VHH binders against Endoribonuclease YbeY (ybeY). Designs and how they scored, part 4

Target 1, 156 residues: Endoribonuclease YbeY (ybeY), of Chlorobium chlorochromatii (q3are0)
Amino acid sequence: MSLELCNSTRQAIPNKRLLQAIRMVVQGEGYEIATITGVYCGNRMSQRINRDYLNHDYPTDTITFCYSEGKAIEGEFYISLDVIRCNARHFNVTFEEELLRVTIHSALHLTGMNDYLPEERVAMQAKEDYYLQLLKTQKSISPQKSTDNAIFSCNS
Below, E stands for the ipSAE of ESMFold2; O stands for the ipSAE of OpenDDE; V2 stands for 0.75 times the mean of E and O plus 0.25 times the DockQ between their complexes.

## First folded at step 1 (VHH)

Design c11 (framework vhh_5c3l_4)
Fold by ESMFold2-Fast, scan of step 1:
Structure c11 (fold): chain B 156 residues (1-156), chain A 125 residues (1-125)
Amino acid sequence: as target 1 above (156 residues)
Amino acid sequence: QVQLQESGGGLVQPGGSLRLSCAASGFTFSSYRMSWVRQAPGKGLEVVSDISTSGGSTTYADSVKGRFTISRDNAKNTLYLQMNSLKPEDTAVYYCAKYEAPWGLYYKSGSFDYRGPGTQVTVSS
């Protein structure tokens, strides 16, 4: 069982809350974690991955790779913090809320959930809202953390 | 080079049947979820039906449920649409469409990266 977050940027992220969100989604959907790596990066890395795998020469909020077919999830995702900040401003929400929503979205993809069709997007949005609301309810205390889990640095 | 080529369209009477085929080449067909989409005169694109990589899961637009059946033959790199009880409202150009991401790769609101040239289906009395 391995769940690791990697932050290749100098931007602070709420790593404990992100880990909680991922665990909540995976368990809530009836899956378990074999190996999940979440990479929080900048636009350059996002654009490179988007170009290399989808032939899109622009950054995107998230790209998710699922390697498992069963209930024990193996996979990774890449989230651009720069895109998250842009989207948060556009949707008039906080950076942290948008970051949690996109992290939840990526975790839902790791369970095999698609958002290609309009009905799938509606279902995905409903689950994003559900887990985001559940996470807010579980963490209604001010975020004051002098002790936090180690996040492994991305060296590349 | 990705290629999708539809066939099987034509003129048919209301209540008739047609079977559309889409021959795929230039990519690993079995790794991609596929769709049939259509465009009627003066209207936008409508996703008619969708099929998983194995063919084990299918979806249909409400307008065609119970009348159309999507299927695939991964050994032949071919997608099919069996259309029964055809109605004048089914008149459209029908396209087979490939999603950008193969199985296991996801991004927010994934889309089609390729559709064929289309095949015309005309239902007239």
Scores: ipSAE 0.292, ipTM 0.653, lowest interface PAE 2.4, mean pLDDT 86

Design c12 (framework vhh_5c3l_4)
Fold by ESMFold2-Fast, scan of step 1:
Structure c12 (fold): chain B 156 residues (1-156), chain A 128 residues (1-128)
Amino acid sequence: as target 1 above (156 residues)
Amino acid sequence: QVQLQESGGGLVQPGGSLRLSCAASGFTFSHYAMSWVRQAPGKGLEVVSDISGRGSSTTYADSVKGRFTISRDNAKNTLYLQMNSLKPEDTAVYYCARTSYKFTYEGGSPYQTYFDYRGPGTQVTVSS
């Protein structure tokens, strides 16, 4: 029912693609959205949560909280855009690709998938790759000479 | 809704043993990875051990490998930590925690573990 993204930074993010990625993962894994809030933030917030939970003094890429246990997901996630930018450079990928990957990763966590054990990390990365590629293949393509008529669509 | 309650802590001599239990309720226990986390006075949180939802995989901090054993009984919604050969350095409040997420911190591995629920803790004191 409710899917909201909040960007507390001055950095631009591809809002529509991120929403599409979250919906794709949740539906693909057989779940529904009750209430999901994604927060895109800077290192200060990520560092604070890391300090509070782990007593560590450094930021991290994502933190996910799932409050539901049924097929209708209620939860939230926090992604540090500064960490995403560092990761993108380190892995030699675009900022948008790394951001989509970590957003997909967070959505998979909301479906109950974990990655703290080696077997779980392999499974999680396979799902990340799957949804990231699926998202790429669903890119809107309009052939230059297409004569298809535009039809009216509802915003729902 | 979600509740975690530890038991089994106490005072023990160096070289002794204790078995901690954690009773879980309010969620489908077998679907969640669980952790034992400890905090000594004046120190940060240390993840002692992790166990997968199915119980097929476990990990241990280097400080406790070979001495501690994590296990779970999904039919009873209970998590356990068997602690052998206890040392004064094991003195801490031990928390049962439901694992919400583990991720890579800035600069690479290892992954960090986050908890969405933690019990009130049980005190373990190892002293003569």
Scores: ipSAE 0.011, ipTM 0.194, lowest interface PAE 9.2, mean pLDDT 77

Design o01 (framework vhh_ozoralizumab_d1)
Fold by ESMFold2-Fast, scan of step 1:
Structure o01 (fold): chain B 156 residues (1-156), chain A 125 residues (1-125)
Amino acid sequence: as target 1 above (156 residues)
Amino acid sequence: EVQLVESGGGLVQPGGSLRLSCAASGFTFSDYWMYWVRQAPGKGLEWVSEISTSGGSTKYPDSVKGRFTISRDNAKNTLYLQMNSLRPEDTAVYYCARSRYYGTGSYYKPLFDYRGQGTLVTVSS
């Protein structure tokens, strides 16, 4: 089991809460973590990946790649912190709340949830609200073993 | 050209009701999620309500839940906000907003592509 986050920016992120959110979503949806890598990056990287893989040439908040089938997830996601900050201001929420919501959304994508159709977005947002609320009610969680919650350099 | 035109704002007493309307043109209204957002004096933008393309799903923040109702008439390209039990803290300029949708897992939350000019709601005696 490997769950790793990478922050290529100078913006501080709440790494312990992000790891907690990912574990909560994956386990809550009935899946297991084989290997998940989350990359927190700027607009330039987000636009590059979007252009290369999705034929879009503009910033996006997250892009998710799932490499596995079945219950043990292998995958990665990319989140643009610049877009998160813009979205947080737009929706009058904190940077941390928006970041947690997008991280939850990315984890839901890794479980196979789609949001291609407008009504699929309703189901996705309902799950985001559900896990975000669960996360808010947590007082604390026991520390996970080092092997499943590492934070590392994006250049390693 | 996309246009959103709000109406229905005004002065109302605490506990009163007001109904806002938004006339949409220049796009296929029924294909888009729609939103009401507001900006109170000296504050940032606050999300007030959202509605799905069919109107079958709506969401509200706790500050207005149970008091405000968003609805839409796709045949008339019109969005509505019914505001009941109004409070002084509801005083704000209210904007109708359309969201951008990317649909590829690359963007889950709408960014507001367009907002109208706004309509002022003042709750005071």
Scores: ipSAE 0.011, ipTM 0.150, lowest interface PAE 9.3, mean pLDDT 78

Design o02 (framework vhh_ozoralizumab_d1)
Fold by ESMFold2-Fast, scan of step 1:
Formats: C-alpha cells, structure tokens, sequence
Structure o02 (fold): chain B 156 residues (1-156), chain A 125 residues (1-125)
C-alpha cells in the first residue's frame, strides 16, 4: 500500500494536507489505497503527458489515470500548479483551496466518478464541496500510517 | 515483456458466431481492465468491448451491444470475446488490448498501454 506525492516545481505545496485530502476522499467513498501517485507539475510536464497519452498538445489542470477497477485503487494523477494559480485568481479563492479542490476532484476520479455529463459534473462538484468542508472542520492533526506517508521530489 | 496473443479468428458466414481468446503474460492480468478493439480494412481503430479487472463491469458500443459478450478468466490469464449474429461490417482484425481509463478536462478516454498482434475475422458468404 503506498500514497506518494511528487512536486516537480519550485513552488511549495501543503504535502500533509494534500495527503489528508486524498485519504479522506478514498475512505469516504468506500475504497482503499493500493498505490496512488500524485504528481504536481508545471504546464510543460502536463502538456507532455497530455500529448504522450491522449495525443492532445496543451496543458490541463488535471489528468487522472486509474489502473484498477475494484476497491483497492491503483492510479496516478498530474496537476498543473500554473493552471491552479490561474484558476484560484479567476474564481477568487486561495491557491490552497483551489489546489485541494482539484486534488479531491482527481481522487474522486480514482474512485470511478465521471464528470463528462452535466448531471455527473453537478454530482462531482457536490462531492468536492463536501470533502473541502470536511477538511476545514478538522481540528487535530490526522494520524498518518507509515506505509501511506511517502513524499518525494521529482527532481531527485 | 507484456505479451497478448489472440486466437479464434477465421472465415464465417453472415449470422454465424466466433469466439476469440487472448492469452496474456508479463503483467498481473487480474489487476487491469481489458479491451477488445478492431480495425476494418482501410479504417481506424474502433473500440469493441471493455471489462473491469474483476469481470463484474462490462461495456459495449451500440454497434455490437446485444451481439458480443466479453468475459475473462483471471486464473488462466485469458480474455474472451463471444461474437454472435456476425455481419459483413464486423470484418476486421481484432486486437486484445491492455489499458487504463484516463480523465482529462471532464472526459474519459481509453489509452492502450499495449495491444497484441491481432486475429483476422472475415464475415462473407
């Protein structure tokens, strides 16, 4: 079982809070973590992944790959911090709030939720709001299992 | 290292049936969703069927829904496609594919990590 975050950018991110968000979504939706890797990157890497796997030549806020279909999740996601900064300014929210929202969104995809239909987008947004609010109500540091507590640099 | 070997193709008359098999090796078969895709002469790849890692979820396009059935035997690392009520337009090379679902900007796509050599299905009188 592993949950690993990688930051390939020079911008700091709230690693512990992002890990907390991912665990909360996976557990809240009734799933378990087998192997999840979250990659926080710039527009160049996001554009390259989009090109290499989807034949699209542009950056996007998140790309999520799910390799499993049962309750033990295997997958990875890529989030562009440059796009998150733009979105935060556009929606008049903090960088951290937008980052948490998109991370929650990616984790929801790993549980099998789709958002390509209007009704699916409404359902996913409701879940995003739910988990964001749940995170805001946490008062104590969430205990972390040693097997789930992996944070690394992509530039190592 | 990843190997997918298809078999069971052949010549069949309209209205006939064929069962395709795919023997998988070089990866943990039971952990991956599997797909059947086909390519008709002079055309692009067309998705035919999808099955979840455990076999409980299957999906088909309207062109084959009700006629084709995908199944798997995880103990034998084997994927199957039962094709009934075959039509001339089903003539194609059929490929077994290992892949994963991807979500990007509100859409779901099916990138293929690997596909086999294929097996030819010809539907002709």
Amino acid sequence: as target 1 above (156 residues)
Amino acid sequence: EVQLVESGGGLVQPGGSLRLSCAASGFTFSSYAMYWVRQAPGKGLEWVSEISSGGSYTKYPDSVKGRFTISRDNAKNTLYLQMNSLRPEDTAVYYCAKGYRVWTYGSTEYPFDYRGQGTLVTVSS
Scores: ipSAE 0.022, ipTM 0.434, lowest interface PAE 5.5, mean pLDDT 79

Design o03 (framework vhh_ozoralizumab_d1; at its last look DockQ between E and O 0.06; V2 from the best seeds 0.00; counts 0 for: pae O 6.4 > 2, placed apart)
Fold by OpenDDE, look of step 2:
Structure o03 (fold): chain B 156 residues (1-156), chain A 125 residues (1-125)
Amino acid sequence: as target 1 above (156 residues)
Amino acid sequence: EVQLVESGGGLVQPGGSLRLSCAASGFTFSSYWMYWVRQAPGKGLEWVSEISGSGGSTKYPDSVKGRFTISRDNAKNTLYLQMNSLRPEDTAVYYCARTYEIRYSGSYKTHMDVRGQGTLVTVSS
């Protein structure tokens, strides 16, 4: 099992809390981590990925790819910190809160949760709120596996 | 349970044709945009086709435009990829993928949340 975060930017992010959020969501939804890679990047990388894989030539807050069908999750996601910053201002929340929310959102997608339909969006937002609140009240980080919590810098 | 199962891959000569199928189950098939993606040996994942839920809109990259045609039968929950004028560089494992994007004021969310096991296409003389 492997959970890894990559930051291709110079901006500091709350790595421990992000890892905790992903683990909390995956476990809370009744899944396990096989291989998850979270990439935090800027608009340039986001737009490139969006263009090359989804034929959308613009940056986005998150792009999530899930490759697994069972309870062991295999996937990756790309979050643009630039878009997160913009959204945080728009929604009048802190950068960290928006970043955690979108990370939680991405993790929920990896568990198979959808937000395509209006009712699904409402349900997913409720889950985001739930896990954000849970994360705020949690005093300690869940036990780490030996192959988890690898944090590294990556090039765009 | 959401599932996608690809079929129709095989060995074909350059200039030949092949039709891939993807059987979908466990979700409202007609509601989702569907993708074909491929992965060649030693290369990353590449997008090769997109189709809207109704089938009214299709998109292709320049690499396959004019040669590949994506279609769907929503009554049968099946996605298709007609591949004509195949080239050696088209050799890859081809995957069917469910996708969607949500655009909100100041927020964009794009996902490929389900992918099949893939089917191998080999183009060789």
Scores: ipSAE 0.017, ipTM 0.271, lowest interface PAE 6.4, mean pLDDT 86
Fold by ESMFold2, look of step 2:
Structure o03 (fold): chain B 156 residues (1-156), chain A 125 residues (1-125)
Amino acid sequence: as target 1 above (156 residues)
Amino acid sequence: EVQLVESGGGLVQPGGSLRLSCAASGFTFSSYWMYWVRQAPGKGLEWVSEISGSGGSTKYPDSVKGRFTISRDNAKNTLYLQMNSLRPEDTAVYYCARTYEIRYSGSYKTHMDVRGQGTLVTVSS
């Protein structure tokens, strides 16, 4: 089992809350973690990934690589903190609130959810709201073990 | 590091048979749909077979249906293509590929990940 977050920016992020959110979604949807890497980056990396894989030039809030099918998740996600900052300002929510929502969104993608069809979008938003509320009310009296809490800066 | 290594290609006469192998490493092999694709000289990639992670579902285009059989051994992380009744038109470099979904807000895309060097199959008299 490996869950690892990487931050390639100077923007501080709430590492422990992000790890908690990912574990909560994966467990809550009935899955387990084989390998998940989360990369928090800027618009330049997001644009490069979009250009290379999705054939468009603009950055997105998240891009999620869902490698495996089955109960043991293998995958990666890339979240642009520049997009998160802009969206938080536009929607008049905190940076942390928007970042947690998009992290939960990415984890839901890893469990196999899409949001292409209108009913899928409604279901995705409902799950995002559910896990955000659960995260606000859930507290652990013991921190997660060290391997699950690993955070590092990405190499440029 | 994800690796896919094809082998088993060679020269065969029309009507002959050949079995290709693809050794996989660096990922949970049994969790992925796997594909065989081929590239004839001067042409683009052509899909020739696919198999589910469990091996329970297979699919073939009409050009090879009934002649080619895809299979996998998940204990050995190996994908196979049994090729029978070979024709000169089957001459190509054969690649195995895994697929996965790239999901993003409001959309998704299936990505075919061709990584190996391929194995050359030549069907000639």
Scores: ipSAE 0.169, ipTM 0.652, lowest interface PAE 3.5, mean pLDDT 85
Fold by ESMFold2-Fast, scan of step 1:
Structure o03 (fold): chain B 156 residues (1-156), chain A 125 residues (1-125)
Amino acid sequence: as target 1 above (156 residues)
Amino acid sequence: EVQLVESGGGLVQPGGSLRLSCAASGFTFSSYWMYWVRQAPGKGLEWVSEISGSGGSTKYPDSVKGRFTISRDNAKNTLYLQMNSLRPEDTAVYYCARTYEIRYSGSYKTHMDVRGQGTLVTVSS
């Protein structure tokens, strides 16, 4: 069992809240964590991954790698903090709120939820709103033995 | 150590049938989507079929739909491809592969992680 966050930037992120959000989504959707790595990066890394894997030569808010299916999740996601800041300004929300929303979105992708069709996007947004609201009203969960509060530097 | 070993290839006449097997080891087989892909002489890799970890979902391109059937036995860590109504253009080295999905805003891509060494299928009179 491993849940780890990596921040390759000098931007501060709410590590404890991000871990809480991921665990809340995975458990709320009826799944377990085998191995999840969340990478918080800048536009350069996001653009490189988007170009190399998806043939899109521009940065994006999140890219999620879903390695397995079934109850125990193996995967990772890459979130561009630079895109999050831009989106937060555009939607007139705080950086933390947008970051939590996109982290929840990425975790929902790891559970197999899609957003390819218009009706899927509506369903995804409803789940984002649901978990974001739960986070606003709940205290942080107790630390887990393995990876609770884990965040470290990673390759750019 | 993750390993995939294909078997069952051979020479078969047009209209014939052949069943391929892939023995998986070194990972939790039932947790992964699995692919069959092929490479004909002088051509690139072509996706042939995919199956979910539970076996509940399968997909095929039009070129083999109705002729090929992918299946798995999770208790035996084995993937199968039943090939019927074989055509000369089905001649290729067939590989089994472990896969994963990359998801992003509005779309996804499937990526091949681990592949076996392949088994040759020749369809000829």
Scores: ipSAE 0.192, ipTM 0.627, lowest interface PAE 3.2, mean pLDDT 86
ESMFold2 (binder alone), look of step 2: mean pLDDT 78; pTM 0.785

Design o04 (framework vhh_ozoralizumab_d1)
Fold by ESMFold2-Fast, scan of step 1:
Structure o04 (fold): chain B 156 residues (1-156), chain A 124 residues (1-124)
Amino acid sequence: as target 1 above (156 residues)
Amino acid sequence: EVQLVESGGGLVQPGGSLRLSCAASGFTFSRYAMYWVRQAPGKGLEWVSEISTGGGSTKYPDSVKGRFTISRDNAKNTLYLQMNSLRPEDTAVYYCAKEPWYTGYRSLTYFDYRGQGTLVTVSS
């Protein structure tokens, strides 16, 4: 069992809250963490991954790959902090709030939730709002598993 | 419910060929661009090929360009990958995937592959 975050940028991120958000979504949707890697990166890496893996030649806020089908999640996601900062400014929310929302969105994708259709997007946004609200009302979280790892920078 | 069922993998010698198939159901196959992606043991997911909705446009990374050919039969809801001149580094589980939509902020960029994949082993 492993949950790792990697930050390949010089921007600070709220590591503890991001880990809390991911665990909250996975458990709330009835899943378990086998191996999840979250990569927080800049526009250049996001654009490269989007181009190389999805054939889209532009940066995006998140790219999610799910390797598992059952209840134990194996997967990874890539979030562009530059896009998050731009979106936060555009929508008049804090950087941290937008980052948490997109992290929750990515975790929901890891559970197999899609938003290809407009009605699916509405349902997914409702769950994003739900978990964001739960996260805001939490005073503390249960002790985390000792096998969980958090890394503050990435050399890839 | 989207279902993708891959088949056609197996053990093959370096320089050999295999043809993979993907049977799609649960969505209007002809409306979506389709992808082949692979995962080697201990590595992340790697994009292998893309085909447009009508089959008129295909894309490949340099690692497989000229050796692999993606095609589709919209009447049969089937995606294919013809793999020639196989190399040991092509050893992986191969999955087919449906293209996600791009929606802007909180954009969707997600491979929707729910099949078990098909194992390709290139070894003597």
Scores: ipSAE 0.016, ipTM 0.168, lowest interface PAE 7.4, mean pLDDT 78

Design o05 (framework vhh_ozoralizumab_d1)
Fold by ESMFold2-Fast, scan of step 1:
Structure o05 (fold): chain B 156 residues (1-156), chain A 124 residues (1-124)
Amino acid sequence: as target 1 above (156 residues)
Amino acid sequence: EVQLVESGGGLVQPGGSLRLSCAASGFTFSSYYMYWVRQAPGKGLEWVSEISGSGSSTKYPDSVKGRFTISRDNAKNTLYLQMNSLRPEDTAVYYCARLGKYTYYWSGESFDPRGQGTLVTVSS
């Protein structure tokens, strides 16, 4: 199991809480982590990835790539912290709450949930609310984890 | 209950101007970014303007930049779109919107809620 977060910005993020959220979603949906990398970045990086891989040139809150087809997930996601801040203001919620929600959303995508249809979006939002509520009842219990709780600098 | 009610559309000649309004209720209007989006006949939904809650920041796509101006009156819970130098390709139903829970900019379904819209027809 490799679960790594990279923050290419100078914005502080709750690393342990984000790792907890990802584990909760993957486990709760009946999956396992083979290799997941989450990248927290600015609008420029998010726009570049959208342009290069999805033929878009505007920022988005998350871009998710799942490389696996079975229960052991291999994948990565990219979340724009600038868009999270914008969304938090837009929805009148805290930065941390919006960040956790979008991280949960990205993890749900890695489990194969889509949100292309309105019905799928309703189902995904229900799962977001469910895991966000579960996360609120889970206290941080991690003094320090070894290899599976690695936080590293983004290279590039 | 969130409600958005658009108005101000109509038939206008090329080169003309229209001002659209959106009356918002059921939420703290000044705390939200607001958007104008449009849907042309037989086309998908297109974003045309963005404004921050305070009104200090606005953004436009190149297709309307310099011709359209978004503004807001937070005391009246009203959003505006001033449209100048209108072209036949601006013909569309115009909606005001907030971002929905799903924040994928390439999808018009990202914008929620939307009202009934207001029709703008630009023709000779």
Scores: ipSAE 0.010, ipTM 0.180, lowest interface PAE 9.9, mean pLDDT 78

Design o06 (framework vhh_ozoralizumab_d1)
Fold by ESMFold2-Fast, scan of step 1:
Structure o06 (fold): chain B 156 residues (1-156), chain A 125 residues (1-125)
Amino acid sequence: as target 1 above (156 residues)
Amino acid sequence: EVQLVESGGGLVQPGGSLRLSCAASGFTFSKYWMYWVRQAPGKGLEWVSEISSSGGSTKYPDSVKGRFTISRDNAKNTLYLQMNSLRPEDTAVYYCATSYYRPLGSTYIEYFDYRGQGTLVTVSS
């Protein structure tokens, strides 16, 4: 029913492209969006969430919370843009490509996919590659402004 | 087979108290984070508490902070929610849930993974 993105950083992000990626993954996996909130944040906020929720003392690239069962997804995810920047450099890819990959990964988690076992990680990576390629070749969703456009700030 | 069985719900007057229990089986309970989540009539799902595997860390949203207390007994594979100073807006079906931690990269938490049928709590005069 609603898909909202917010960016708590000064780093510009491709809002329409990220929304497109999330819709593509959810729809492609046979699910619907009830309510999804994606938060793009810095290392400080990502570490705070890890400390508060997971009792960790290091940043992760994404933290995903799924509240729903069945085909209508309710959930949220948090992506650290600082970690995305570091990963992009390490893997020798663009910032946008790494950001899209991690966003796709988060959306796949919201559909109930896990990657705890080696076999699951290979399957998850294959799906990431599939949707990333599909996204790269697909035309823009709408030339006109969409009412589903991302929010630039979080209301926390 | 993973199983979570909630109990302890019922009808209570505003200001009253209830204690919910969740009996877990089929997995190593002491290694997993546990959650209580609820769904009020006509509303979406809302998490109301979480507890670390050891019980050393707990978290609550502002709506229940100071009134609800989550706890666990790893020897008995049981999760509890002590609810005090209950309000009409606490009326909901309460579910026990567990999550998985992924050590490298992202972390996935699904509150409704391995949940039971829930237990109804009605707060009404």
Scores: ipSAE 0.000, ipTM 0.128, lowest interface PAE 12.2, mean pLDDT 76

Design o07 (framework vhh_ozoralizumab_d1)
Fold by ESMFold2-Fast, scan of step 1:
Structure o07 (fold): chain B 156 residues (1-156), chain A 128 residues (1-128)
Amino acid sequence: as target 1 above (156 residues)
Amino acid sequence: EVQLVESGGGLVQPGGSLRLSCAASGFTFSSYAMYWVRQAPGKGLEWVSEIYTSGGSTKYPDSVKGRFTISRDNAKNTLYLQMNSLRPEDTAVYYCARKQIYWGSGYTVSPTGEFDYRGQGTLVTVSS
């Protein structure tokens, strides 16, 4: 049972809320977490992953790798914070709202949901909206920072 | 159009060795993890080996671990399976395989355990 987030950037992210969102999606869709790693990164890393795995030379908001075949999820996802910022501006939403939406989207992919077809995209957007709304009803908690910011520190 | 063409199968004695090859075309080979799967007569498909895009990471089930080695040559668009210490229970049609990647606002590169693309297969018979 492992759920970990990594943030290799200087951009603060709401770790606690992101972990809550992932758990909510996985549980809500009837799955369990075996091992999930979420990596929040800059455009350079997402471009390299696109080139190495998908032969694309442009950044995407998220790339998801699901290794499991059953109800216990093994996987990882990569989210470009620079793309999140651009998308938030374009859709006229907050950075945090767009970040939560894309994190939920990545978690839905880990449960086996696809958005290859337009109909599948509409269905996935409905699920994104559902979980975003659910999160908005939660009690506000102090802002969180990614523990990845501390990875630079030596352990005692 | 994704095409995979296997070769190298044949009749071999127990304890022998064979090397299988798979010629890939119709996609950017270096951008996909590749697989070998097999099917014995009257049985289902069994995963045999997995190799990451660069060739730096490989996985095997316990049934073949230590005996089989998967490798790839991205410059030649070719996948290989070196099979050593062959046993009668290794008798099967061997398929080169690739999983389908789904597109969306997040690309899923390992969607399920299904092998969406397979070649014609090459028969390996281990018998005296």
Scores: ipSAE 0.012, ipTM 0.161, lowest interface PAE 8.7, mean pLDDT 77

Design o08 (framework vhh_ozoralizumab_d1)
Fold by ESMFold2-Fast, scan of step 1:
Structure o08 (fold): chain B 156 residues (1-156), chain A 125 residues (1-125)
Amino acid sequence: as target 1 above (156 residues)
Amino acid sequence: EVQLVESGGGLVQPGGSLRLSCAASGFTFSDYAMYWVRQAPGKGLEWVSEISGRGGSTKYPDSVKGRFTISRDNAKNTLYLQMNSLRPEDTAVYYCAKSLYRGFTYTPSGYMDVRGQGTLVTVSS
């Protein structure tokens, strides 16, 4: 069982709240964490991935990879902090709120929820709103164990 | 080198059925989501089905839902598309596509690697 976040940028992120959001979504959707790695990166890494594999030369806010199909999730996601900052300004919300929303979105994808179709997009946004609001109202100041609060540094 | 080879296309009358196959090589087949996409004459690519690496999850757009069934045989590195109740508007070249990344991707239009030559399906009287 492992939940790890990697921040390859110089930008500070609310690590405890991001871990709380991921656990809340996975548990709320009826899944368990086998191994989840979340990578927070800059536009250069995101654009390089898109150039090499998608041939689009543009950043994306998140990319998710789920390696499991049962209730125990194995997967990883990548979130561009530069895109989060731009989106936060565009939507007139805080950086933290946008970051939590996109992290929740990535976790929902790991549970198998997609936004390919219009009805799936509506359902996804409703779940994002639900978990984001739940996270805002639930304050957890429980002592976090290092193993439960797995944080590591990584290079982009 | 990743290779995808589609087969099984042909001429069929409206209401008929066809089963397409895609032989995959050059990557660990079970680690990647697979897709079927099609391109009608003069049109862009249209996503028609998705299957997860182990086959436990499938997705379809409303245009083919209930008529098309995607499946895979990971022991044979082969992807299938069973097409029933075919309509003239299903006429297209059908391509097998791999996800660009290992595992599951969440957007079919932006995260597919379409490398095969395709197989032509013509639905007419």
Scores: ipSAE 0.012, ipTM 0.271, lowest interface PAE 8.5, mean pLDDT 78

